# VHH binders against q9p7j3: the designs that were tried, part 90

Target 1, 174 residues: q9p7j3
Amino acid sequence: MILPLFPETQVHVFVYENVSNCAAIHEQLISQNPIYDYAFLDAATILYKKQVYSAIIRALEDRRDEQMKTKTIHSEVILSLSPKTEISSAFRQFSMTKKSKNIVVVKIDSKLTEEEEFERLDKLVEGNRVEFSDEELQKLIDFKVLKKNYKLDPSTLENPLASILSSIALRGYS
Short names: E, the ipSAE of ESMFold2; O, the ipSAE of OpenDDE; V2, 0.75 times the mean of E and O plus 0.25 times the DockQ between their complexes.

## First folded at step 7 (VHH)

Design q12 (framework vhh_6qgx_2)
Fold by ESMFold2-Fast, scan of step 7:
Structure q12 (fold): chain B 174 residues (1-174), chain A 124 residues (1-124)
Amino acid sequence: as target 1 above (174 residues)
Amino acid sequence: QVQLVESGGGLVQAGGSLRLSCAASGRTFSNYAMAWFRRAPGKEREFVAAISWRGGSTFYTDSVKGRFTISRDHAKNTVSLQMNSLRPEDTAVYYCAAEPGYSLFDTASEYDYWGQGTRVTVSA
């Protein structure tokens, strides 16, 4: 995928459902295995494509401006999904866990094509790839998790897009 | 609810300059991505330039790169488009548009809020 604001940056986003090996992947992430250099997100936390793209663009802008708060661009994407700047809180809210069943995987700065990256990920993730689309994401979201992460009240749950994007955009702004 | 008001349009000769401004009508839109679109008579809206919610990222259509500069002033709640080296082909009504959040798209349908437009005429 090409982002108009960062046309030279390779970005790939993959969605997997019914993943059976999240515990094994989680162990590789904790050990910082470089083969797993991706942002692994719990799909229960992602409702819209724009939510993921907003976090990616913010992370890339912070990298460009030398203002990243985390060690890697992929961890910066995870932080950027959170309405707060607390790193540990963001990871607890949005990262894949050992108990996750559906995941969203983001790769930035890939030297591989989307198909080549999929072939690599297919060896790491034991699940079914589905389209990165609002339709597919809405099948995987957990609205109770979304409500807690973005502190949504019942009225905003009816149309949460603007509230979610505002939460991502407002972090660190003054 | 966001309301946008454009100003700064007018008549100018080719090679001249104009500065367009867009302001929220008494409301802060600091968490919005902002863009300028234009519409020539008998044509559909086309993308001109966009700026991210923090003002750190900008994107331009090829025909205006190097000639136009988009900027924002969060304290004044304004977005500006500095247009230099204007050409007759730049003649259009210019619209300010806003999309909530951090994402930027050069597609008109992605923007939720629009101004009424300001007319720019560039004579040969």
Scores: ipSAE 0.006, ipTM 0.357, lowest interface PAE 9.8, mean pLDDT 83

Design q120 (framework vhh_6qgx_2)
Fold by ESMFold2-Fast, scan of step 7:
Structure q120 (fold): chain B 174 residues (1-174), chain A 124 residues (1-124)
Amino acid sequence: as target 1 above (174 residues)
Amino acid sequence: QVQLVESGGGLVQAGGSLRLSCAASGFTFSSYAMAWFRRAPGKEREFVAAISWRGGSTFYTDSVKGRFTISRDHAKNTVSLQMNSLRPEDTAVYYCAADRPGYSLFESSSYDYWGQGTRVTVSA
């Protein structure tokens, strides 16, 4: 995908269901293996394509402005999904864990095509790839997790898109 | 409730050894990645070593590779840092840190739980 505000930035997003090796992937992420330089998100936390794109745009804006709070653009995407500025809480809320079953994987500044990234990720992720679409994401979301992460009340739960996007767009107080 | 308590710091001559220990309480230790960070006088806090929640992966900063060894003991809820061939440049306050499930990177700002630090002084 081409982002209007960042037309030279290559972005690929992949969705995997029924992943059996999340514990192994998690160990590789914490060991900082450069092969795993992606944002690995728990699909239980993602309801819309726009939610992911909004976090990507915020991360790219922070990188452009030299205001990143994390060391990589991919970790900045994870932080940017959170309505709070606290890095540790954002990672606990949105990043995949050893107990995750379905994941969303984001690659920014890819030097590979979407097809080449898929072949690379297929070697790393033991699961079934599905389309990155609102329809597929809605099958994987955990609404209890979504409500807790964005502090949604009953009035916003039936149509949470605007609330989620506003939460992502908000900056913390320095 | 949650506590990380470091011990083992002290004064040592260059070429000597020290073993730092961190006792964890108030959380499920086996579910957390553990790390050691240090802050030298006049410098920012830097990463030293980390061990995964399963203990299967260890990571070290280049300046300590081959000299320091991180290990964990799930039965005692402790993480240790064996420091050999110490150099004056290793002089710092050493901090134990724990990261909850969801840890992605070895970034100091991503850790919620920190010990109070233990001072290591290496004389020439």
Scores: ipSAE 0.000, ipTM 0.154, lowest interface PAE 12.6, mean pLDDT 81

Design q13 (framework vhh_6qgx_2)
Fold by ESMFold2-Fast, scan of step 7:
Structure q13 (fold): chain B 174 residues (1-174), chain A 124 residues (1-124)
Amino acid sequence: as target 1 above (174 residues)
Amino acid sequence: QVQLVESGGGLVQAGGSLRLSCAASGRTFSAYAMAWFRRAPGKEREFVAAISWRGGSTFYTDSVKGRFTISRDHAKNTVSLQMNSLRPEDTAVYYCAAEPGYSLFDTASEYDYWGQGTRVTVSA
């Protein structure tokens, strides 16, 4: 996918349900295996496509402006999903864990086509691919996790899109 | 909810300049991406330019790139479109649009809030 604001940057987003090898993937991420250079997110934390795209655009703006707080663009995407600037907290809130069942995977700056990245990821992830769509994400979200991560009150929980996007956009500005 | 009001339209000769402004009111304006669209008589709505919430990123349609500049003033809650080297083909009603967050698009259906429009006429 190409983002109009960053037309030179290739972006791919993949969704997997019923993943059986999250513990193995997590070990590879801790070991910093370069084959696993993706942002691996717990799908329980993602409700909208716009949520993911907003974090990606925020991370790309921070990279362009030389304001990245993490070592890789993929780590910066994970940080950018958080309403706060504390790195370890963002990773606890949004990253895949050993116990995750459904994941969202982001790849930025790939030299491969979307189809080639699918082929590569299908060898790393033991799960079922589904469409990156609001409809599919809605099936995987955990609303209790979402509410806690974005500090949503009951009055906004039924339509939280604007609050989530505002939290991502206003991170670090109080 | 956000409310948008455009101003600055008018009649100008080809080669001239106009500055359009969009004043926004509402709770979360600072977290909204903003765009300008235009509609010429008898035609559909066309994307012109967009600016991200913080003003860090801008995007233009090819026909105005290099001639138009979009900018944002958070203190005044305004987004502006500086239009230089105007052509008769730029004649249209110009609309300000807003959507939450960073995800800017050149597609009208992605924008949740719209102004009522300001008319620009460029004579040969």
Scores: ipSAE 0.050, ipTM 0.499, lowest interface PAE 7.1, mean pLDDT 84

Design q14 (framework vhh_6qgx_2)
Fold by ESMFold2-Fast, scan of step 7:
Structure q14 (fold): chain B 174 residues (1-174), chain A 124 residues (1-124)
Amino acid sequence: as target 1 above (174 residues)
Amino acid sequence: QVQLVESGGGLVQAGGSLRLSCAASGRTFSYYAMAWFRRAPGKEREFVAAISWRGGSTFYTDSVKGRFTISRDHAKNTVSLQMNSLRPEDTAVYYCAAEPGYSLFDTASEYDYWGQGTRVTVSA
């Protein structure tokens, strides 16, 4: 995938449902195993493709401007999903946990094709890959988690897209 | 809800310049990605240029690179398109478009809010 605002940057996004080995993946992430250099998100927190893309673009802008708050572009994507600038809070809200069942995986700066990255991830993730689409994401979302993470009230929960995207865009600037 | 109003269109001779402006109303403008599209007579709407909500990232279609410049002014709540070295093939109705967050693609379907358009005619 190519983002027009960052045409030099290769981006891949994968969605897995019914993942059985999240605990094992989480241990590899804690040990900083470079094979697992991806952003592993809990799909319970992601409602729209635009939500993920907005976080990616925000992270890429922060890298371009030498304003990253985390050590890697993938951790910056996780931070960028949060409406707050607090790193620990963002990771608790959006990162995959040992108890996660469905995940969204982001790879930035890949030198591999989408199919090659999928083959690599297929060996790491024990689950079923589904299309990265709003339809598939809406099957995996937990609306209580979404409401809590973005502080949505009942009126915005029925159509939260603009609120979510504005929270991502305005973090640290308003 | 965001409303967009374009201005600055008109008739100009080839080689001339025009500056288009898009004024946005609504408290949410500052976190919208903004773009310009155009539609020439008998053709489909095509992408011209986009600018991120911060104004630090811009993208142009190849045919206008080096001739057009997109910019934004957060204090005035406006996005501008400076069009230099205009050609007869630039004749079109120019539309301002916005979406919350960032522009993902240079496709019209990705933008939720549109202005009514301003006409630009470039005579040979």
Scores: ipSAE 0.032, ipTM 0.478, lowest interface PAE 7.3, mean pLDDT 84

Design q15 (framework vhh_6qgx_2)
Fold by ESMFold2-Fast, scan of step 7:
Structure q15 (fold): chain B 174 residues (1-174), chain A 124 residues (1-124)
Amino acid sequence: as target 1 above (174 residues)
Amino acid sequence: QVQLVESGGGLVQAGGSLRLSCAASGRTFSDYAMAWFRRAPGKEREFVAAISWRGGSTFYTDSVKGRFTISRDHAKNTVSLQMNSLRPEDTAVYYCAAEPGYSLFDTASEYDYWGQGTRVTVSA
């Protein structure tokens, strides 16, 4: 996918359910294995396609403006999902863990097509790929986790999209 | 919630300029991406320009690049569209739209809040 604001940047987003090897993937991420250079998100934290795209756009804007807080664009995507600039909190809130069951995987600056990235990820992830769609994400979300991460009250839980996107956009603003 | 009101439309000769303004009320819209869309008679709504919540990023449809400039003023809670070198084909009703966050989508259905529109007529 090409984003209008960043037409030279190739973006791919993949969703996997029923992943059985999250502990093994987590170990590779801790060891900083370059083969795993993706943003691995816990699907329990993602409700909308727009949520992921907003974080990607924010991360790309920070990279363009030379204001990244983390070492890689993929780490910056994870940070950008959080309403705050504290890196370790963002990773605890949104990154996959050893106990994750469903994951969202983001690749920025891919030299490969979507199909080629899928074939590469199929070697790393032992799970079922599903469509990156609001419908599929709604099957995987944990609303208690979402509420906690974005500090949603009961009135916003009926339609949380605006609150979530505003939180992402306002990260680090006064 | 955000309420949007457009102003600045009117009749202008080809080659002229107009500045459209969109005022937001209700909530501070600094946390919203803002866009302008237009609809010519007998046509669908088409994207014109968008600006990010901080104003740091802008995107334009090809037909207006270099002629139109979108900007925002957080103190006045407004977004503006400066239209220069106007052409008869720019004749349309212009709509201000807002969506929460950073999405900057150029698709009308992605925007949650809309103004009523302001008419722009460009004569030969």
Scores: ipSAE 0.011, ipTM 0.427, lowest interface PAE 8.8, mean pLDDT 83

Design q16 (framework vhh_6qgx_2; at its last look DockQ between E and O 0.59; V2 from the best seeds 0.00; counts 0 for: pae E 5.1 > 2)
Fold by ESMFold2, look of step 8:
Structure q16 (fold): chain B 174 residues (1-174), chain A 124 residues (1-124)
Amino acid sequence: as target 1 above (174 residues)
Amino acid sequence: QVQLVESGGGLVQAGGSLRLSCAASGRTFSGYAMAWFRRAPGKEREFVAAISWRGGSTFYTDSVKGRFTISRDHAKNTVSLQMNSLRPEDTAVYYCAAEPGYSLFDTASEYDYWGQGTRVTVSA
């Protein structure tokens, strides 16, 4: 189900567990090293593939409509995961940090095949690649963090997907 | 309880036009994408068109591009499908569907809410 609306925009998503060099990656992102032009997300905040795809689609729609709030499409994906409009809050809540252990990495506008992009990324990330699947994401999620980020209550915890996806869609529309 | 109710189906000559409407009742479908699917006799349900919650993103199956237009009206909590230049191959039961979020899926299994369908027959 990847990107029916944007069929000419190549997107790759990778998941790594047990990453030992998040602090080093974080330093490269702060120094604005262009080799690290990806969205690095903390996997503790991601439960569903649809969560990531919805954020990607919203970021791409905002770029098309000249409504982006951040400097790059990858930073826009990070903002788009958030139910709030404040950029700093979105990065605090969803970005990989120096203390992250597992990450989700998104590349948009890739000119490379998935395997070629993986080859590049694997030189940067010291960790174990796992499948981008709901089954693997479920192993890496922190439900306390998820509940806080999306203000989930007991009634939504049985099926949080609809609440999460609606939050992504509704940001800025109230 | 959320209900989707289609209307506007009927019999029409090839080359004609028809407008389908889908009314949503219960809590609003705020933050939901909406879609139309159809089922021709002897076939599986197939995707026709989808529209994002904001209404700024639409997409269509290839066979209806340029002929069908999906739209939505948040004030009335409705989604519509304007069907122009109808062909006998468009004959089907048309279903309205909804899925939460910003994603515009073209696969029926991704949609949580369905209407009962409205029949469209296009005669040669």
Scores: ipSAE 0.211, ipTM 0.609, lowest interface PAE 5.1, mean pLDDT 86
Fold by OpenDDE, look of step 8:
Structure q16 (fold): chain B 174 residues (1-174), chain A 124 residues (1-124)
Amino acid sequence: as target 1 above (174 residues)
Amino acid sequence: QVQLVESGGGLVQAGGSLRLSCAASGRTFSGYAMAWFRRAPGKEREFVAAISWRGGSTFYTDSVKGRFTISRDHAKNTVSLQMNSLRPEDTAVYYCAAEPGYSLFDTASEYDYWGQGTRVTVSA
């Protein structure tokens, strides 16, 4: 898809459930295999599409403004999900782990169509693709993890999206 | 819940300028993308301009590019629309809209909160 604010940048987002090879993917990421040039997120930490898109937009804005804190746009997406400024904390909070079962995969600067990108990614991920929607994300979320990551309390849980996005937006500015 | 209140509308001559303002309620203004829409007499509501939640990115409809500027003040929880070189075809009720985080900026259905509107009339 094309984001209105970044018409020259194509972005694709995919969701996989019941992934059996997260450990193998993780090893490739550690080895910095260029074939795995994606942002691999633990779906247990993602509740909304807008959460992901907001992180993407922030990362793209940071890149545009030459204010990236990480080395790659995909790592910047992971950082952008976090209310914390520490890169290591962001990765611990939101990045796919060896124990992950469900993942959200983000590709930025794709030169491929969504279908072509899917075919490429499908060779790397052993799992079932599901729709990138709030409905599907809600099935995969771990609310304990979500509450911990964004420090949600009973008052903010009434509107978790607003609280989450505010946390993302205010990172480094509060 | 977010409440939006527009102000600054009025009558102006063609070629003139006007500045609209929208005040948003709540503490989480920075978490919202903001936009202006307008509805001319006998026409459907159309997108005018949008600004990202941090204010670093803007998006405009083609007909207002170079003439209109959208900006926001996080400290005051406001978004503004500076309208220069106004034309009779700019006559409309202008609406402020807000959406948490990112959305499709030029699509009205993506915005959850709307103001009551402020009328702008540009005379020939």
Scores: ipSAE 0.243, ipTM 0.627, lowest interface PAE 3.1, mean pLDDT 91
Fold by ESMFold2-Fast, scan of step 7:
Structure q16 (fold): chain B 174 residues (1-174), chain A 124 residues (1-124)
Amino acid sequence: as target 1 above (174 residues)
Amino acid sequence: QVQLVESGGGLVQAGGSLRLSCAASGRTFSGYAMAWFRRAPGKEREFVAAISWRGGSTFYTDSVKGRFTISRDHAKNTVSLQMNSLRPEDTAVYYCAAEPGYSLFDTASEYDYWGQGTRVTVSA
């Protein structure tokens, strides 16, 4: 996938449901195993494809402008999903945990094709791969988590797209 | 009511330059991408250029790359399109539009806020 605002950057996004080995993946992430250089997100926090793409573009903007607050582009994507600037809070709110059941995985600057990344990830993730689509994401979202993470009121929660997307782009200005 | 108002249209000769401006009122478009679209006589609306909220990310349709430059001014709540090396095929009504977050694709249906347009005529 190529995004028009960053046509030089290759982006792959994968969705897995019913993952049984999140604890093992989490251990590899803590140990900073280079094989796991991806952004591993809890699908309970992601409602729209545009939400993920917006966080990716925000992270790419910050990398281009030498304003990244984290060590890797993948950790910067996780931070960029948050409407706040505090790194620890963003990771608690959006990252996969040992108890996660469904995950969204982002790869940026891959040297592999999307098919090759699928083969690699299928060896790391013990779950069922599903399409990266709004329809599939809506089956996995936890609306209580979404409301809390983006500070949505009842009127905004009924149609949260604009609020979520603008919050990602504005992080640090509000 | 929220409105986007375009200005700066007019008649120019081929090879000339023109600067379009779009002013927003009724709300700030903080966290919104801004874009320019155009409609040539007898044709559908097509994408021209987009700029991110922070102004550092831009995307242009191939036919205007290197000739047009999009920019924005947060203090004035405006977006501008500098058009250089104009061609007769650039003749169109130019529209300003806004969408939340980032301009991900050049799709008109993704934009909820639109101006009324400003007419640009490029003579041969």
Scores: ipSAE 0.494, ipTM 0.763, lowest interface PAE 2.1, mean pLDDT 87
ESMFold2 (binder alone), look of step 8: mean pLDDT 82; pTM 0.850

Design q17 (framework vhh_6qgx_2)
Fold by ESMFold2-Fast, scan of step 7:
Structure q17 (fold): chain B 174 residues (1-174), chain A 124 residues (1-124)
Amino acid sequence: as target 1 above (174 residues)
Amino acid sequence: QVQLVESGGGLVQAGGSLRLSCAASGRTFSLYAMAWFRRAPGKEREFVAAISWRGGSTFYTDSVKGRFTISRDHAKNTVSLQMNSLRPEDTAVYYCAAEPGYSLFDTASEYDYWGQGTRVTVSA
């Protein structure tokens, strides 16, 4: 995918449901295995494609401006999903855990095509790939988790897109 | 909630200039990314330009790059499109659009709030 603001940056987003090896993937992330250099998100926290794209754009903007708070662009994407600037809180809220069942995987600055990245990920992730679409994401979201992460009240929860995107855009400038 | 009102359209001769303005009402306008789209007679809505909520990032369609400039004034809650070196093919109804957050999109379906439009006619 090409982002209008960052046309030279290759971005790939993959969604997997019914993943059985999240604990193994988590171990590889802790050991900093370079093969696993992706942003692994818990799909329970993601409702819209725009939510993921907004976090990616924010992370790329912070990298461009030399304002990154984390060590990699992928960890910066995870941070950028959070409405707050606290790194540990963002990872706790949005990162895949050992108990995750469905995940969203983001790759930035890939040297591979989308199909090549998918073939690589298909060997690492034991689950079923589904389309990165609002329809598929809505099947995987946990609204209790979403409400907690973005501080949504009942009226906002009925149509949360604007609040979620504003939270991502205003991180650190509220 | 955001309400958008465009102004500044009119008839202009090829090579001339026009400045379009979009006035936004609503408490949180500063949180919105803004875009200009246009629709020529018989055609679909086409992306023209976008500006981020902070005003730090802009994006233009190739056909207007170097001729049009998008800007925003946070104090006045306005977004402007300065159109220079106008061509007959720039004739269209111009629409202001708003999208909450940091996202910048060149696709009309990505924008939730729209103005009524202002007509621009460029004579040969």
Scores: ipSAE 0.006, ipTM 0.362, lowest interface PAE 9.9, mean pLDDT 83

Design q18 (framework vhh_6qgx_2; at its last look DockQ between E and O 0.63; V2 from the best seeds 0.00; counts 0 for: pae E 5.8 > 2)
Fold by ESMFold2, look of step 8:
Structure q18 (fold): chain B 174 residues (1-174), chain A 124 residues (1-124)
Amino acid sequence: as target 1 above (174 residues)
Amino acid sequence: QVQLVESGGGLVQAGGSLRLSCAASGRTFSSLAMAWFRRAPGKEREFVAAISWRGGSTFYTDSVKGRFTISRDHAKNTVSLQMNSLRPEDTAVYYCAAEPGYSLFDTASEYDYWGQGTRVTVSA
């Protein structure tokens, strides 16, 4: 996938359901194994494709502008999903945990086609790949978690997309 | 809910200039990415320029680079398109578009809010 402002940056996004080895993946992430250099997100926190794209774009703009707060572009994507500036809160709220069942996986700066990247990722994740689409994401979301993460009230729950995207854009600025 | 109203269109000679303006009203999200699209007679709507919510990131279609400048005024909640060195092929209805979020897409389907359009005619 190519984003207009970052035409030289290849991005791939994958969604897996019924993942059985999140604990093993988590151990590899803690060990900083370079083979696992992806952003692993808990799908229970992701309702929209645009939610993920907005976090990616913000992370890439912060990298371009030398304003990143975390050590890697993938960890910056996780921070960028959060309405808060505190890094530990963002990871607690959005990152895959040992208890996660469904995940969204982001690769930035890929040198591979989507299917080549999938071949590598599929060796790491024991689960079923599904389409990265609003339809599939809606099946995997936990609305209670979404409401808490973005402080959605009854008025914003009717149109949560705008509120969520504004939170991603405005973090640290309003 | 956001309402967009374009202004500043008209008739101009080739080589001339026009400044289009788009006023946004309704819900005040400072996070709106804003764009200009245009539709020439007999053509599909095409991307012209986009600007991020802070105004720090801009993107232009190749045919207008160096001639058009997109800018925004947060106090007035407006976006402008300064169009210099106009050519007959710039003749089109120009549409202001917006979407909530931190996205800078060049695809019309990604924009949720649209103005009614303002006509620009560039005489040969």
Scores: ipSAE 0.153, ipTM 0.581, lowest interface PAE 5.8, mean pLDDT 86
Fold by ESMFold2-Fast, scan of step 7:
Structure q18 (fold): chain B 174 residues (1-174), chain A 124 residues (1-124)
Amino acid sequence: as target 1 above (174 residues)
Amino acid sequence: QVQLVESGGGLVQAGGSLRLSCAASGRTFSSLAMAWFRRAPGKEREFVAAISWRGGSTFYTDSVKGRFTISRDHAKNTVSLQMNSLRPEDTAVYYCAAEPGYSLFDTASEYDYWGQGTRVTVSA
């Protein structure tokens, strides 16, 4: 995939449903195993493709400007989903957990093609890959989690897109 | 609600310059990504240029790179398109567009707010 704001950066996003080994993946992430250098997100927190892309662009902007708050571009993507700057809160809000069932996986700066990354991830993730689309994400979202993470009130919950995207872009400035 | 108003269009000779401006009516759009699109007679709407809310990220369609510059002024709630070395094929109605967050793609359907357009005619 190509993002016009960063045309030389390779970006791949994968969605897996019915993942049975989230506890094992979580342990590898906590131990900082370099094989797992991806952003592993709980799909319960992601409603739109644009939400993920906005976090990616924010992370890439911060890397370009030498303003990253975390040690890797993938952890910076996780932070960038949060409306706040606090790192531990962002990870608690958006990262996959041992109990996650569905996940969104982001890879930036891959030397591999999308299919090669899929083959690599298929060995790490025990689940079913589905299309990265708003339709598929809508099936996996938890609206109570979304409301809490972005502090949505009832008036915005029916159409939260603009609020979510603005929160990501304005993190640290509002 | 965001209202966008374009200005600066007109008639210019090939090789000339024009500066288009887009102003938010009655409220700030500093939290929005802004873009310019154009529609030539008999053609569909095409992307021209975009700028992020912070103004640090821009991208352009290949045919205008090096000739057009997009910029924004947060104090005036305006985004501008400086058009240099104009060509007859730049003749079009130019539209200002905005969306929350970042300009992720160069597709018109991604943008929520639109101006009514300003006409630019470049004579051979």
Scores: ipSAE 0.393, ipTM 0.714, lowest interface PAE 2.9, mean pLDDT 86
Fold by OpenDDE, look of step 8:
Structure q18 (fold): chain B 174 residues (1-174), chain A 124 residues (1-124)
Amino acid sequence: as target 1 above (174 residues)
Amino acid sequence: QVQLVESGGGLVQAGGSLRLSCAASGRTFSSLAMAWFRRAPGKEREFVAAISWRGGSTFYTDSVKGRFTISRDHAKNTVSLQMNSLRPEDTAVYYCAAEPGYSLFDTASEYDYWGQGTRVTVSA
């Protein structure tokens, strides 16, 4: 897809459930295999599409403004999900782990169609693709993890999206 | 749950200037992408301008580029539209819109919150 703010940048987002090879993927990421040039997120930490897109937009804006805090645009997406400024904390909070079962995969600067990118990614991920929607994300979320990551309380749980987006937006500004 | 209130509309001569303002309620202003739309008599609502949640990104419809400027004030929870070199074809009711800030769109259906509108009339 193309974001209006960044018409020259193609973005794709995929969701996989019941992934059996997260440990293997994780090893490839550690070794910085260029074939795995994606942002791999733990789906247990993602509740909304807008949460993901907000992180993407922030990362792209940071890149545009030459203000990225991380080395790659994909790592910047992971950082952008976090209310914390520490890169290591962001990765611990939101990045796919060896124990992950469900993941959200983000590709920035894709030169491929969504279908072509899917075919490429499908060779790397052993799991079932599901729709990137709030409905599907809601099935995969771990609310304990979500509440911890964004410090949600009973009052903010009335509107989790607003609280999450505020946390993302205000990181490093308050 | 977010309320938007526009102000600043009025009658102005062609070539004149006008500044619209939109006040947003709540404490989540910084997480909202903001936009202006307008509806001319007998026409459908059309996109005018949008600004990202942090204000670092803006985009405009072609017909207003170079003449209109969208900005926001986080301290006041407001978004503004500075309209210069106004033309009769700019006559419309102008609406403030807000989206939980993840991306900006020029499509009205992507915005969750709307103001009541403020009327701008540009005379020839």
Scores: ipSAE 0.258, ipTM 0.633, lowest interface PAE 3.1, mean pLDDT 92
ESMFold2 (binder alone), look of step 8: mean pLDDT 82; pTM 0.852

